# VH-VL binders against Alsin (ALS2): the designs that were tried, part 3

Target 1, 196 residues: Alsin (ALS2), of Homo sapiens (Human) (q96q42r690to885)
Amino acid sequence: GYIASLHELATTERRFYSKLSDIKSQILRPLLSLENLGTTTTVQLLQEVASRFSKLCYLIGQHGASLSSFLHGVKEARSLVILKHSSLFLDSYTEYCTSITNFLVMGGFQLLAKPAIDFLNKNQELLQDLSEVNDENTQLMEILNTLFFLPIRRLHNYAKVLLKLATCFEVASPEYQKLQDSSSCYECLALHLGRK

## First folded at step 5 (VH-VL; framework fv_diridavumab)

Design s22 (from d06 with heavy chain A33Y)
Fold by ESMFold2-Fast, scan of step 5:
Structure s22 (fold): chain C 196 residues (1-196), chain A 119 residues (1-119), chain B 111 residues (1-111)
Amino acid sequence: as target 1 above (196 residues)
Amino acid sequence: EVQLVESGAEVKKPGSSVKVSCKASGGTFSDYYISWVRQAPGQGPEWMGGIIPIFDTAKYAPKFQGRVTITADDFAGTVYMELSSLRSEDTAMYYCARESYWGDYFDYWGKGTTVTVSS
Amino acid sequence: QSVLTQPPSVSAAPGQKVTISCSGSSSNIGDNYVSWYQQLPGTAPKLLIYDNNKRPSGIPDRFSGSKSGTSATLGITGLQTGDEANYYCGTWDSSLSAGYVFGGGTKLTVL
């Protein structure tokens, strides 16, 4: 039902926020605090990734809090922030994914200096846990790619939950149409950003 | 084209509260981070807190936590800052400032509202 | 009492170059982009540099910024009398009590 789907959106958003917060605090912040991280250009690109990641993390945290408030009030679907202000979400994810893609295209994590590579190898188990990669034989660089493209997976999840919400309304209703259109928009963006 | 318009100057007695408003005109602000920054005479700027109006969830600097409340009226297009338990040290110019969500910087500032706390 | 440390004053003659430093920690400058703000007497601060080294439209190329580790620098070349102002660095702090932090300010006097 409607309330169950809203609860799913809220709980998965809070869970996603927790994961992004852990990546920020345990991986990105310590990594960027290392001396001789790489060339000036590589470091600037990684700082851009961290900045966009932090902004996305903040948005997700605020959205999770907003959804908790929404659930207590059992407000109308049309007032959901993810529908009403979809451009904020789409732009947030796009800016972040653009930054990580630019970093990876220019050589990515492999071009970092030895202290950074050593740090990542030392934390490989944590990286694997955070990325939800179950195959323990997966290479470090593949784990990192999976981890830093988790936001694309979340866009797919938004599309799915919005589609579930749509089924709670009559097909002829404005609510159904808006939820379907929004779901398609998030899925389209996820597919677009997933292309190399 | 984008302007942040603050409410008028205030003179308050110690122990009272003051509420300053900030209204955006000419552009969007509901999904931007709106912050309050104060500057005491002869001192540098001090960030007090901020809010993204569409979420109506504020973040406060530790120094002001418990005394400052920042709220947004998305319908009115206005952000408010209320500072309670006023003391002489709260005499300052109070600015609202807009941060681009992506930029980590304040691109537009209000002209400032003078708050004087005197007995 | 400011979180970011700046020299309280700097002075130079017209046409010369001046640099203003800003020192912080890993949780602020180290983790985040640095901005610089110019404040002329009696006015609100004005954005001068953002994202470490970028200029808003209308800011002349005489103004530049850079960041290395936990420190940032504002450079001003070809000094003009109109540059006489207070300059503040600013950035987000990623620590548990996260928020925006400013430097104590540097008063630039053009002699």
Scores: ipSAE 0.015, ipTM 0.484, lowest interface PAE 7.2, mean pLDDT 84

Design s23 (from d06 with heavy chain A33V)
Fold by ESMFold2-Fast, scan of step 5:
Structure s23 (fold): chain C 196 residues (1-196), chain A 119 residues (1-119), chain B 111 residues (1-111)
Amino acid sequence: as target 1 above (196 residues)
Amino acid sequence: EVQLVESGAEVKKPGSSVKVSCKASGGTFSDYVISWVRQAPGQGPEWMGGIIPIFDTAKYAPKFQGRVTITADDFAGTVYMELSSLRSEDTAMYYCARESYWGDYFDYWGKGTTVTVSS
Amino acid sequence: QSVLTQPPSVSAAPGQKVTISCSGSSSNIGDNYVSWYQQLPGTAPKLLIYDNNKRPSGIPDRFSGSKSGTSATLGITGLQTGDEANYYCGTWDSSLSAGYVFGGGTKLTVL
């Protein structure tokens, strides 16, 4: 039902937040704190990735908190932050995915200086765990790509949960229409960003 | 250019409430968590809480939970901090400060506003 | 009292070096990055050091930071009269449900 689907959204959002927070604190921040990370251009692009990633992490963390409040007091679907502020979610995910894609197109992690590559290799097991890559023979660059494109998977998850929420309303209702439209928007964005 | 501008000084009676504003500009309002930090005379700074303005979603330090409310007004580009049940020990300089994009230090501070609580 | 412990005052002559300590626990300094803030008389605090040892643009290299275990240190070389200020360390504290904590402050007097 409705409450079960809302609980799924809340639970998976908190789980996703924990993962993003770990990537931010254990990988991105230490990486950017290294002396001699790479060329000025490479560092600037990676800093842009980190900035957009951090904004996304904030968004996800606050969304998780708002869902807890919603479960205790607000019952209307239209009051859900993911619906009420859908443009912000779409923009934040788009800005993040654009930043990582630009970084990768310009050479990505392979252009980092030796201290950065050494750091990433030393943390390869952590990167593998965070990315949920189960094949221990997977190369570092593939692990990093999987890790930094996790937000696209989350967009698919949003679409699916929103669709489940929609089934709790009459097809002719405004609630059903809004949830269906939002589900389609998140799914379309995920497909569009996944092609880049 | 990042700017945080707080409202003017306040003088309040014990038991009343005070509401201080912080107008954020230069791309700060929609992109960053804005926090409130107070500093009593002769004391160090004390973090009260923070808000993501676009969601109007706030987080509070345990000491202030139940007495402090932090809100945002998208139309005005302004963050507010309201402190209730004022006591003389609430006399302090109140700063709004922008949390870094890492979320764990303050990279820009307003000039502060004085709140004096006296009978 | 403050969760992070700093000496209340420190003094040195112009051109000399001074260090300011900040002591915490495993749940704050031990697990998190440390920042330092400079507060000149009559002004708001200003970020001086972040990520234990990094300087924001515009902060001279005579200011440095370091962290070892549950303690952090701010170093200032080539002291100038304009450095006379209060200095505060700050960090996240995981035991306070992700609350931010500041040190009690150190007043630097340049004699």
Scores: ipSAE 0.111, ipTM 0.690, lowest interface PAE 4.7, mean pLDDT 86

Design s24 (from d06 with heavy chain D31E)
Fold by ESMFold2-Fast, scan of step 5:
Structure s24 (fold): chain C 196 residues (1-196), chain A 119 residues (1-119), chain B 111 residues (1-111)
Amino acid sequence: as target 1 above (196 residues)
Amino acid sequence: EVQLVESGAEVKKPGSSVKVSCKASGGTFSEYAISWVRQAPGQGPEWMGGIIPIFDTAKYAPKFQGRVTITADDFAGTVYMELSSLRSEDTAMYYCARESYWGDYFDYWGKGTTVTVSS
Amino acid sequence: QSVLTQPPSVSAAPGQKVTISCSGSSSNIGDNYVSWYQQLPGTAPKLLIYDNNKRPSGIPDRFSGSKSGTSATLGITGLQTGDEANYYCGTWDSSLSAGYVFGGGTKLTVL
């Protein structure tokens, strides 16, 4: 049902925000706070990743907060922030994924200086936990790739929840069409970004 | 270069309200939180609240909650702070300041708007 | 009284070193990154230190910061007359009344 799907959206958004907040506070910000992190180019690309990741974390946190207000009595699906501001969500995810892809193409985490590599190795167990990689033989760089591409999976989750919400409306209704179109947009972006 | 341009000085009577504006240019206005910080003569800065313009989501310091309203106009690239029920103790310099992308320090400040509350 | 405690004033001669302390609690300095702001007479505050010990571009290495437990310190070496200003520490307070808090300020006089 409608309310159950809204609670799913709210619950999963809070969990995703918590995970992004932990990555931001325990990995990304401490990493960038180190002295002698790498070359100017590598550091600038990582700072761009951090900027876009932090903005995405902001967006997710604000969305989670708005859902509690929505659940208190708003009955119109079109008032959902993820529908009303869908371009903001799509752009924020795209900008983040572009930044991490650019960083990785230019050599990524492997090009960081020793203090950064030491920091990442010291926190490998936390990185595995945050990325949900449970294979102890997984290489550090593979763990990092999984971790920093988690937002792609969230786009797919949005598409699924929006499709569930759509089934609560008549096929010919404006609500159904808007929810279906938004679901398709999130799914198409997830597939496009996931191919890179 | 990021610039925060505040509205001009105000002189108000006790019990009235004042609305100060902050126009952001040069940077990405909608993606950064803008806070309001005041400073009474001879005193340190005091955080009043902040807003993320794109979401129109405002947070207020408990001392000002109920008396302060922070709003944003995305089209104009402007953030507003309205303070009601003015008292002589509200006489201060009012600054807008941009929060860093980490969200917990202020990397750019406006020049400040003087608000004087007098009879 | 300010939530973050700073000495009201410090003074030293040109070329000397000075340290400014900032004391808080576990819910503010203890749990969060500390920033320092410099305010020259007649001007807005300016970011001097962020993330406890990092300098923005354009800030000379004479300025340094540190944090231990619930206290932070700002260090200034090679004092210059242009360093005369008020200095404020700042951080988020993570308590139920969460918000940004500033120290009461320290006036630095270069004698």
Scores: ipSAE 0.179, ipTM 0.700, lowest interface PAE 4.4, mean pLDDT 86

Design s25 (from d06 with heavy chain Y32F)
Fold by ESMFold2-Fast, scan of step 5:
Structure s25 (fold): chain C 196 residues (1-196), chain A 119 residues (1-119), chain B 111 residues (1-111)
Amino acid sequence: as target 1 above (196 residues)
Amino acid sequence: EVQLVESGAEVKKPGSSVKVSCKASGGTFSDFAISWVRQAPGQGPEWMGGIIPIFDTAKYAPKFQGRVTITADDFAGTVYMELSSLRSEDTAMYYCARESYWGDYFDYWGKGTTVTVSS
Amino acid sequence: QSVLTQPPSVSAAPGQKVTISCSGSSSNIGDNYVSWYQQLPGTAPKLLIYDNNKRPSGIPDRFSGSKSGTSATLGITGLQTGDEANYYCGTWDSSLSAGYVFGGGTKLTVL
């Protein structure tokens, strides 16, 4: 049902926020606090990644809080934030994925100075855990790529939950159409951003 | 450029309420939380609460819970802070401030609005 | 009533160095990044240091920050008369009952 699907959205949003918050606090922020990360260009691109990642993390955290409020009956059933502010979600995910892609195209983590690489290696077990990479032979760079493209998987999850919500309404209803269209938009963005 | 512009000075009597506004421009309103911070004469700053305008989600400092209400008008690009049951110790400069994208410091501040509570 | 403790005042001559301390607990400074704000007379506070030790654009390298355990320090070298101001540390308190907390402030007088 509708409420069960909203609980799924809220629960998975809070779990995803927790994961992104850990990446932000334990990896990105300490990494950027190091004195010499590399060239000016590499540092600026990484700072842009961190900025967009933090904005996305903040959006996800606030969305989780909003869903909690909604489930306690504080907001109208038709005022789902992910539908009402869908452009903000799509733009925030796009901005983040663009920033990480630009960083990686310009050489990415491989071009960081030794202190940064040493920091990342020291935290490899945490990075592996956060990325859900189970193969212990996976190279650091592949772990990082998996981790920092994790938001694309969340876009797929949004599409799935929105589709479940749509099935709670009559096919001819405006609610069904809006949820179906939104689901398709999130899935389309995920596929677009996932292409090399 | 990012600008936070607050409403004009207020003089209120004890027991009344005051509503201060903060207009956010330069792409700030939709992307960032706005907090309210007050400063009594000769005292340090005190955080009152904040709001994420896009989600209409507000959080309040425990000292002000029940007396303060923070709201947003997306169309006007304006955040409001209403403080009720005013007392003389509420006489202060009231600032709006933008929370950083990390959510844990204030990178832009309004110039402040004076609220004087006197009989 | 401040959650973060600062000395109420410090003073030094032009060209000298001062340090301003900020002491808290594990739930605030211990768990979170510290920021410093400069407030010139008659003005709003201005962000001076963020992430314990980083400067916003336009802030001279005479200003520095550090954090160790549950304490933070603001350093100012080459003091100028224009540095006379109140300085406040600030951070989030991770306990659900607190929110953002500021220090009581330190008035810097350049003699």
Scores: ipSAE 0.015, ipTM 0.534, lowest interface PAE 6.7, mean pLDDT 84

Design s27 (from d06 with heavy chain D56E)
Fold by ESMFold2-Fast, scan of step 5:
Structure s27 (fold): chain C 196 residues (1-196), chain A 119 residues (1-119), chain B 111 residues (1-111)
Amino acid sequence: as target 1 above (196 residues)
Amino acid sequence: EVQLVESGAEVKKPGSSVKVSCKASGGTFSDYAISWVRQAPGQGPEWMGGIIPIFETAKYAPKFQGRVTITADDFAGTVYMELSSLRSEDTAMYYCARESYWGDYFDYWGKGTTVTVSS
Amino acid sequence: QSVLTQPPSVSAAPGQKVTISCSGSSSNIGDNYVSWYQQLPGTAPKLLIYDNNKRPSGIPDRFSGSKSGTSATLGITGLQTGDEANYYCGTWDSSLSAGYVFGGGTKLTVL
């Protein structure tokens, strides 16, 4: 039902926040805190990635907290934060994915100075665990690509949960139509951003 | 160029409420979380809570949960903090501060607003 | 009481070096980056150090930071009269009932 689907959204949002928080604290921030990094175009693009990633992480954390606090008070579909503030979600995910794509197109992690490459190799097991890549023979760059495009999987999850919520309403209702439309928007964005 | 400006000093009676504002200028107000930090006379700073202005979702320190409300008017570039059921212990300087994009330190601070609670 | 422990005061002569300690636990300093804030009399706190050891633009290299385990240290070399202030460490606390936490503060007296 409706409440069960809201609990699913809240639970999976908290898990996703935990993962993004770990990537931010254990990978991105230590990487950018290395003393031997210069102010090259590559480093500037990575700083932009970190900024957008941090903003996305904060948004997801606040959304998880909001769902936990307001779950039993949310009776109308249109009052759901993910619908009411859908533009904020879509823009935040788009800005992040654009920043990582720009970084990777410009040569990505391969163009970072030796201390950064050494750091990434030293933490390869952690990167593999965080990315949920089970093949131990996967190359470092492939692991990094999988890790930093995890937000696209979350957009698919939003679409699926919104579709489940829609089934709790009559097909002719405004609620059904709004949830269906929002589901389509998140899915279309995920497909658009996921093209490689 | 980034500047945070709080509203003027307040003198309130015990049991009343106070609402302080913080206006951000010279920067991307909507891209940063804004926190409220208070400091009682002779004491260190104490974090009260923060908000992402566009999202209008606030986090509160456990000590203040249920007594503090933080809201934002993104169009006006203003964040508000309302503290209810005032006691003498709430007499303090109240600062707004911008959280870094990492979300875990404060890179710009307002000058502070004094709130005095006296009977 | 404060979650992070600092000595209440420290003093030295101009030109000397001082260090200010900040002690916490695994859920705060142990797991997170430490920042330091300088508060001159009658002013708001000002960011002095972030990411354990980084300086914002405009902060002289006389100020340095470090972190080891659950403790952090602020170092000031070439002490000047204008350094007389209260200094606070700060960090996020990862425990369930947490938020941002500040140290109790250290009053630095020059002379």
Scores: ipSAE 0.015, ipTM 0.600, lowest interface PAE 5.8, mean pLDDT 85

Design s28 (from d06 with heavy chain T57I)
Fold by ESMFold2-Fast, scan of step 5:
Structure s28 (fold): chain C 196 residues (1-196), chain A 119 residues (1-119), chain B 111 residues (1-111)
Amino acid sequence: as target 1 above (196 residues)
Amino acid sequence: EVQLVESGAEVKKPGSSVKVSCKASGGTFSDYAISWVRQAPGQGPEWMGGIIPIFDIAKYAPKFQGRVTITADDFAGTVYMELSSLRSEDTAMYYCARESYWGDYFDYWGKGTTVTVSS
Amino acid sequence: QSVLTQPPSVSAAPGQKVTISCSGSSSNIGDNYVSWYQQLPGTAPKLLIYDNNKRPSGIPDRFSGSKSGTSATLGITGLQTGDEANYYCGTWDSSLSAGYVFGGGTKLTVL
């Protein structure tokens, strides 16, 4: 039923938050701590990516906590942002995806100086694990692309959970239509931002 | 403690609509789904529908689909049930009830609002 | 709603025990937890049993519940005059759009 679907959403949101936290602490923060990272433009774009990523990570953490609090009947639970087409939630995803796309279009990780490239190569196994890439022969740049576009995959997961919630209601109901429309919105955003 | 405060008794003509309110304490409104259950004189309870207020998502029993609308007002902390095209058979006590946080039973009930449909 | 079947009445003397049955189908009792509600004359229903066999705080252990297959039972031991009330079973129905369903009710008379 709908509470079971919300529990799935809460569980997967907490797992996703943990993954983003690991990327932030083990990859982005150490990478940006290196000296002589490359050209000013490339470094500024990467700093923008890290800033937007940190904000998205924070929002996802808050959302996961809110979902868990709601499901366990804890008072002061926050509104479920995802179900109300929150502009803050959608804008945070859009801003992050725009920042990583701009960084990659301008040459991305390939234009970083040798210390940064060396760091990424040394941590390739960790990057592969975090990205959930199963092919051990996948090239570093493809691993990085998969990793930094994980938020797009999460938008697709939101769409699927909203579709499951919709099935708890009669097809002719306004509730069914509202949840279907929300699911379509997240799926459309994922396709637009993912540029698969 | 948990409080569900329902609006006062209503007397309505056939064919009209009635809107009953249920004011829930902050934690109940924010964290739980709220259902409407009616009981005609001498009959058992009948589930009409429910809403998760913070999501603005409502579900209705098939018998009432198209006649009942359940809404929530976040500012007032209040859930409403509006029943249209009233018939004499709609004369009943109308309860709001809090669904358990897993959604499988009703742990707290309002005192009920009497709605009488009479010409 | 009478989707769930209960006997219309039961009666016993103070100190005796009674059992009230509730029969459904696989889509309701079979697949879901059963609750029981007590309704004293002129009052709202009150939760008596949840999750098939659990009691809320304040409900004495004289009240018990059980479920087997598509049927549930409410047991009351050490019957008291204050137990005279209507008793309703309730559960979710997993069929699309059916929602929550109640039994027809059992009037318990303490003789």
Scores: ipSAE 0.007, ipTM 0.445, lowest interface PAE 12.3, mean pLDDT 81

Design s31 (from d06 with heavy chain T57R)
Fold by ESMFold2-Fast, scan of step 5:
Structure s31 (fold): chain C 196 residues (1-196), chain A 119 residues (1-119), chain B 111 residues (1-111)
Amino acid sequence: as target 1 above (196 residues)
Amino acid sequence: EVQLVESGAEVKKPGSSVKVSCKASGGTFSDYAISWVRQAPGQGPEWMGGIIPIFDRAKYAPKFQGRVTITADDFAGTVYMELSSLRSEDTAMYYCARESYWGDYFDYWGKGTTVTVSS
Amino acid sequence: QSVLTQPPSVSAAPGQKVTISCSGSSSNIGDNYVSWYQQLPGTAPKLLIYDNNKRPSGIPDRFSGSKSGTSATLGITGLQTGDEANYYCGTWDSSLSAGYVFGGGTKLTVL
């Protein structure tokens, strides 16, 4: 039912936050702390990626905390933050995915200087674990691509959970329409951002 | 302790604009949203809009859309509200108020800035 | 006009109980949490109740809130002369693109 779907949203949001936090603390922050990362342009693009990633991580963390408040308090589930601040969610995901796409199109991780490439190779097992890549023979650049596009998978998850929440209401209700419209927005954004 | 300090009283002519400031002290203001609420003499409060500084995102009440602009200066820890095309009906006390980033309420209020629009 | 409807005034004697109502619609009170603000003459509004029925630190337990459907109620027991003020309910309204709305206010007079 409705509360079970909210529990799913909250649990998966907290797990996603933990994963983003690990990527930020164990990969992005150490990577950007290295000297002689590459050209000024490449470094600036990577710094933009890290900035947008950090803001997305913060948003996801705050959302997870808010959902926990709904489940353990008196707050009514109809007052979902993901509906009230939908434009903030959509924009944060769009800005992040745009930044990583721009970085990759301009040469991406392959254009980083040797210290950065060495760091990434040294941490390949961690990157593979974080990206949930099951094939041990997957190349480093494919692992990085999978890892840094995980937010698109989360947008698909939002759409699915919001649709589950919608089915708890009558089709003619304002609640059904609001949740269905929100689900469609997240799914459309995921499809748009997932195309090259 | 966190407090909100608003700029001083303003007297403006019809058709001009006014820009009021709100400085948050005692911590990082980027961790929460700041709203602007006005109150005309003898009337109840009216929400004008708010901003989430970390994302540089502002949202406005439909009545004020196109006439109000809310901005943030993260380095200065200050939020601004600019209201253009002033009318006598804009004479009011203007408050900044802090919303917990994910809250549905205003937990700290500034003391208010009086804006008088007179010809 | 205010979006949320409150009685313009209520009055009672010291030690008595008063209730102040706030009526809205499904898009505001029905869909969102209600807060109450106290405004003493010459001062900024002060948060009195949030999330329908919760008190901030420092607010005495003689102040209470409740919500049912599209209406909310503020209760004040053991009325004191210092409670004489204007009281406003407030909530988000999704029909106004999730803008915040306040009630018209209720002036409490302690006689």
Scores: ipSAE 0.061, ipTM 0.638, lowest interface PAE 5.1, mean pLDDT 86

Design s32 (from d06 with heavy chain F55L)
Fold by ESMFold2-Fast, scan of step 5:
Structure s32 (fold): chain C 196 residues (1-196), chain A 119 residues (1-119), chain B 111 residues (1-111)
Amino acid sequence: as target 1 above (196 residues)
Amino acid sequence: EVQLVESGAEVKKPGSSVKVSCKASGGTFSDYAISWVRQAPGQGPEWMGGIIPILDTAKYAPKFQGRVTITADDFAGTVYMELSSLRSEDTAMYYCARESYWGDYFDYWGKGTTVTVSS
Amino acid sequence: QSVLTQPPSVSAAPGQKVTISCSGSSSNIGDNYVSWYQQLPGTAPKLLIYDNNKRPSGIPDRFSGSKSGTSATLGITGLQTGDEANYYCGTWDSSLSAGYVFGGGTKLTVL
């Protein structure tokens, strides 16, 4: 049912937020705190990635908190944020994916200075765990690519959960149509970004 | 340019409510969370809560839960903080502040609004 | 009372060095980045240090920060009369009902 699907959305959102928060706090923020990180252009592109990533992380955290409040029946139970502010979610994911793609096309992590590369190598086990890469022979650059494209997987998960929520309503209802339309938008964006 | 413009000073009686506004410009309203921080005379700053304006999603410090409401008006580009059941201890300077994109410090502050609660 | 503990005052002569301490717990300073804010009389606080030891644009390198365990320090070298202000540490608290927490403040007097 509806409540079970909302619990799934809340649980997976909480887990995704935790993962993004770990990437932000243990990888991106320390990385950008290093001195002599690279050329001005490379550093600016990475700072843009970090900024968009941080905003996405913040948005996901707030969404998870809103879902938890709703499920616990507190006074602030509200209509689903992902439905009401669908364009905000889609735009934030698109902006992030655009920033990381631009960074990678312009040379990406390979152009970072030695202190940055040393930092990433020192944290390779953590990067591998966070990216869910199981092959221990995977190169650092492949691990980083997998890690920073995790948000595309989450878009696909949103589409699936929204579709499950839709099945709890009559086909002729406005709720069914709203959930179906939203699911289609997230799935279309996920497919588009996945084919880049 | 980043600007946070707060409403004017308020003098209120105990038991009343006060609503302070903060107009955000320079992309701050659309792209950042905004927090409210107060400072009583001779004391350190105290975080009250914050909001992501475009989501209308607010969080409150436990001390203020039930007395404070933070809201946003998309058309006006303005964030509001309403504090009810005012006591003399609520006499303070009230600041709105922009949360960094890391979400854990305040990089720009409004000039503050003085709220005085007295009979 | 404040969640983070700072000395109420510190003083030194122009050109000297001071350090201001900030003590917390594992759920705040221990687990999170520390920021420092400077507040001149009659003004709003201004961000001075973020990420434990980083300076925003426009903050001179006389100001530095560090963190060890559950404590943080703000260092000021080459003291100037214009440095007279209240200084506050701040950080996020990761405990269940978490929010941002500030120190009680340290008044710096340049003699």
Scores: ipSAE 0.013, ipTM 0.597, lowest interface PAE 7.4, mean pLDDT 85

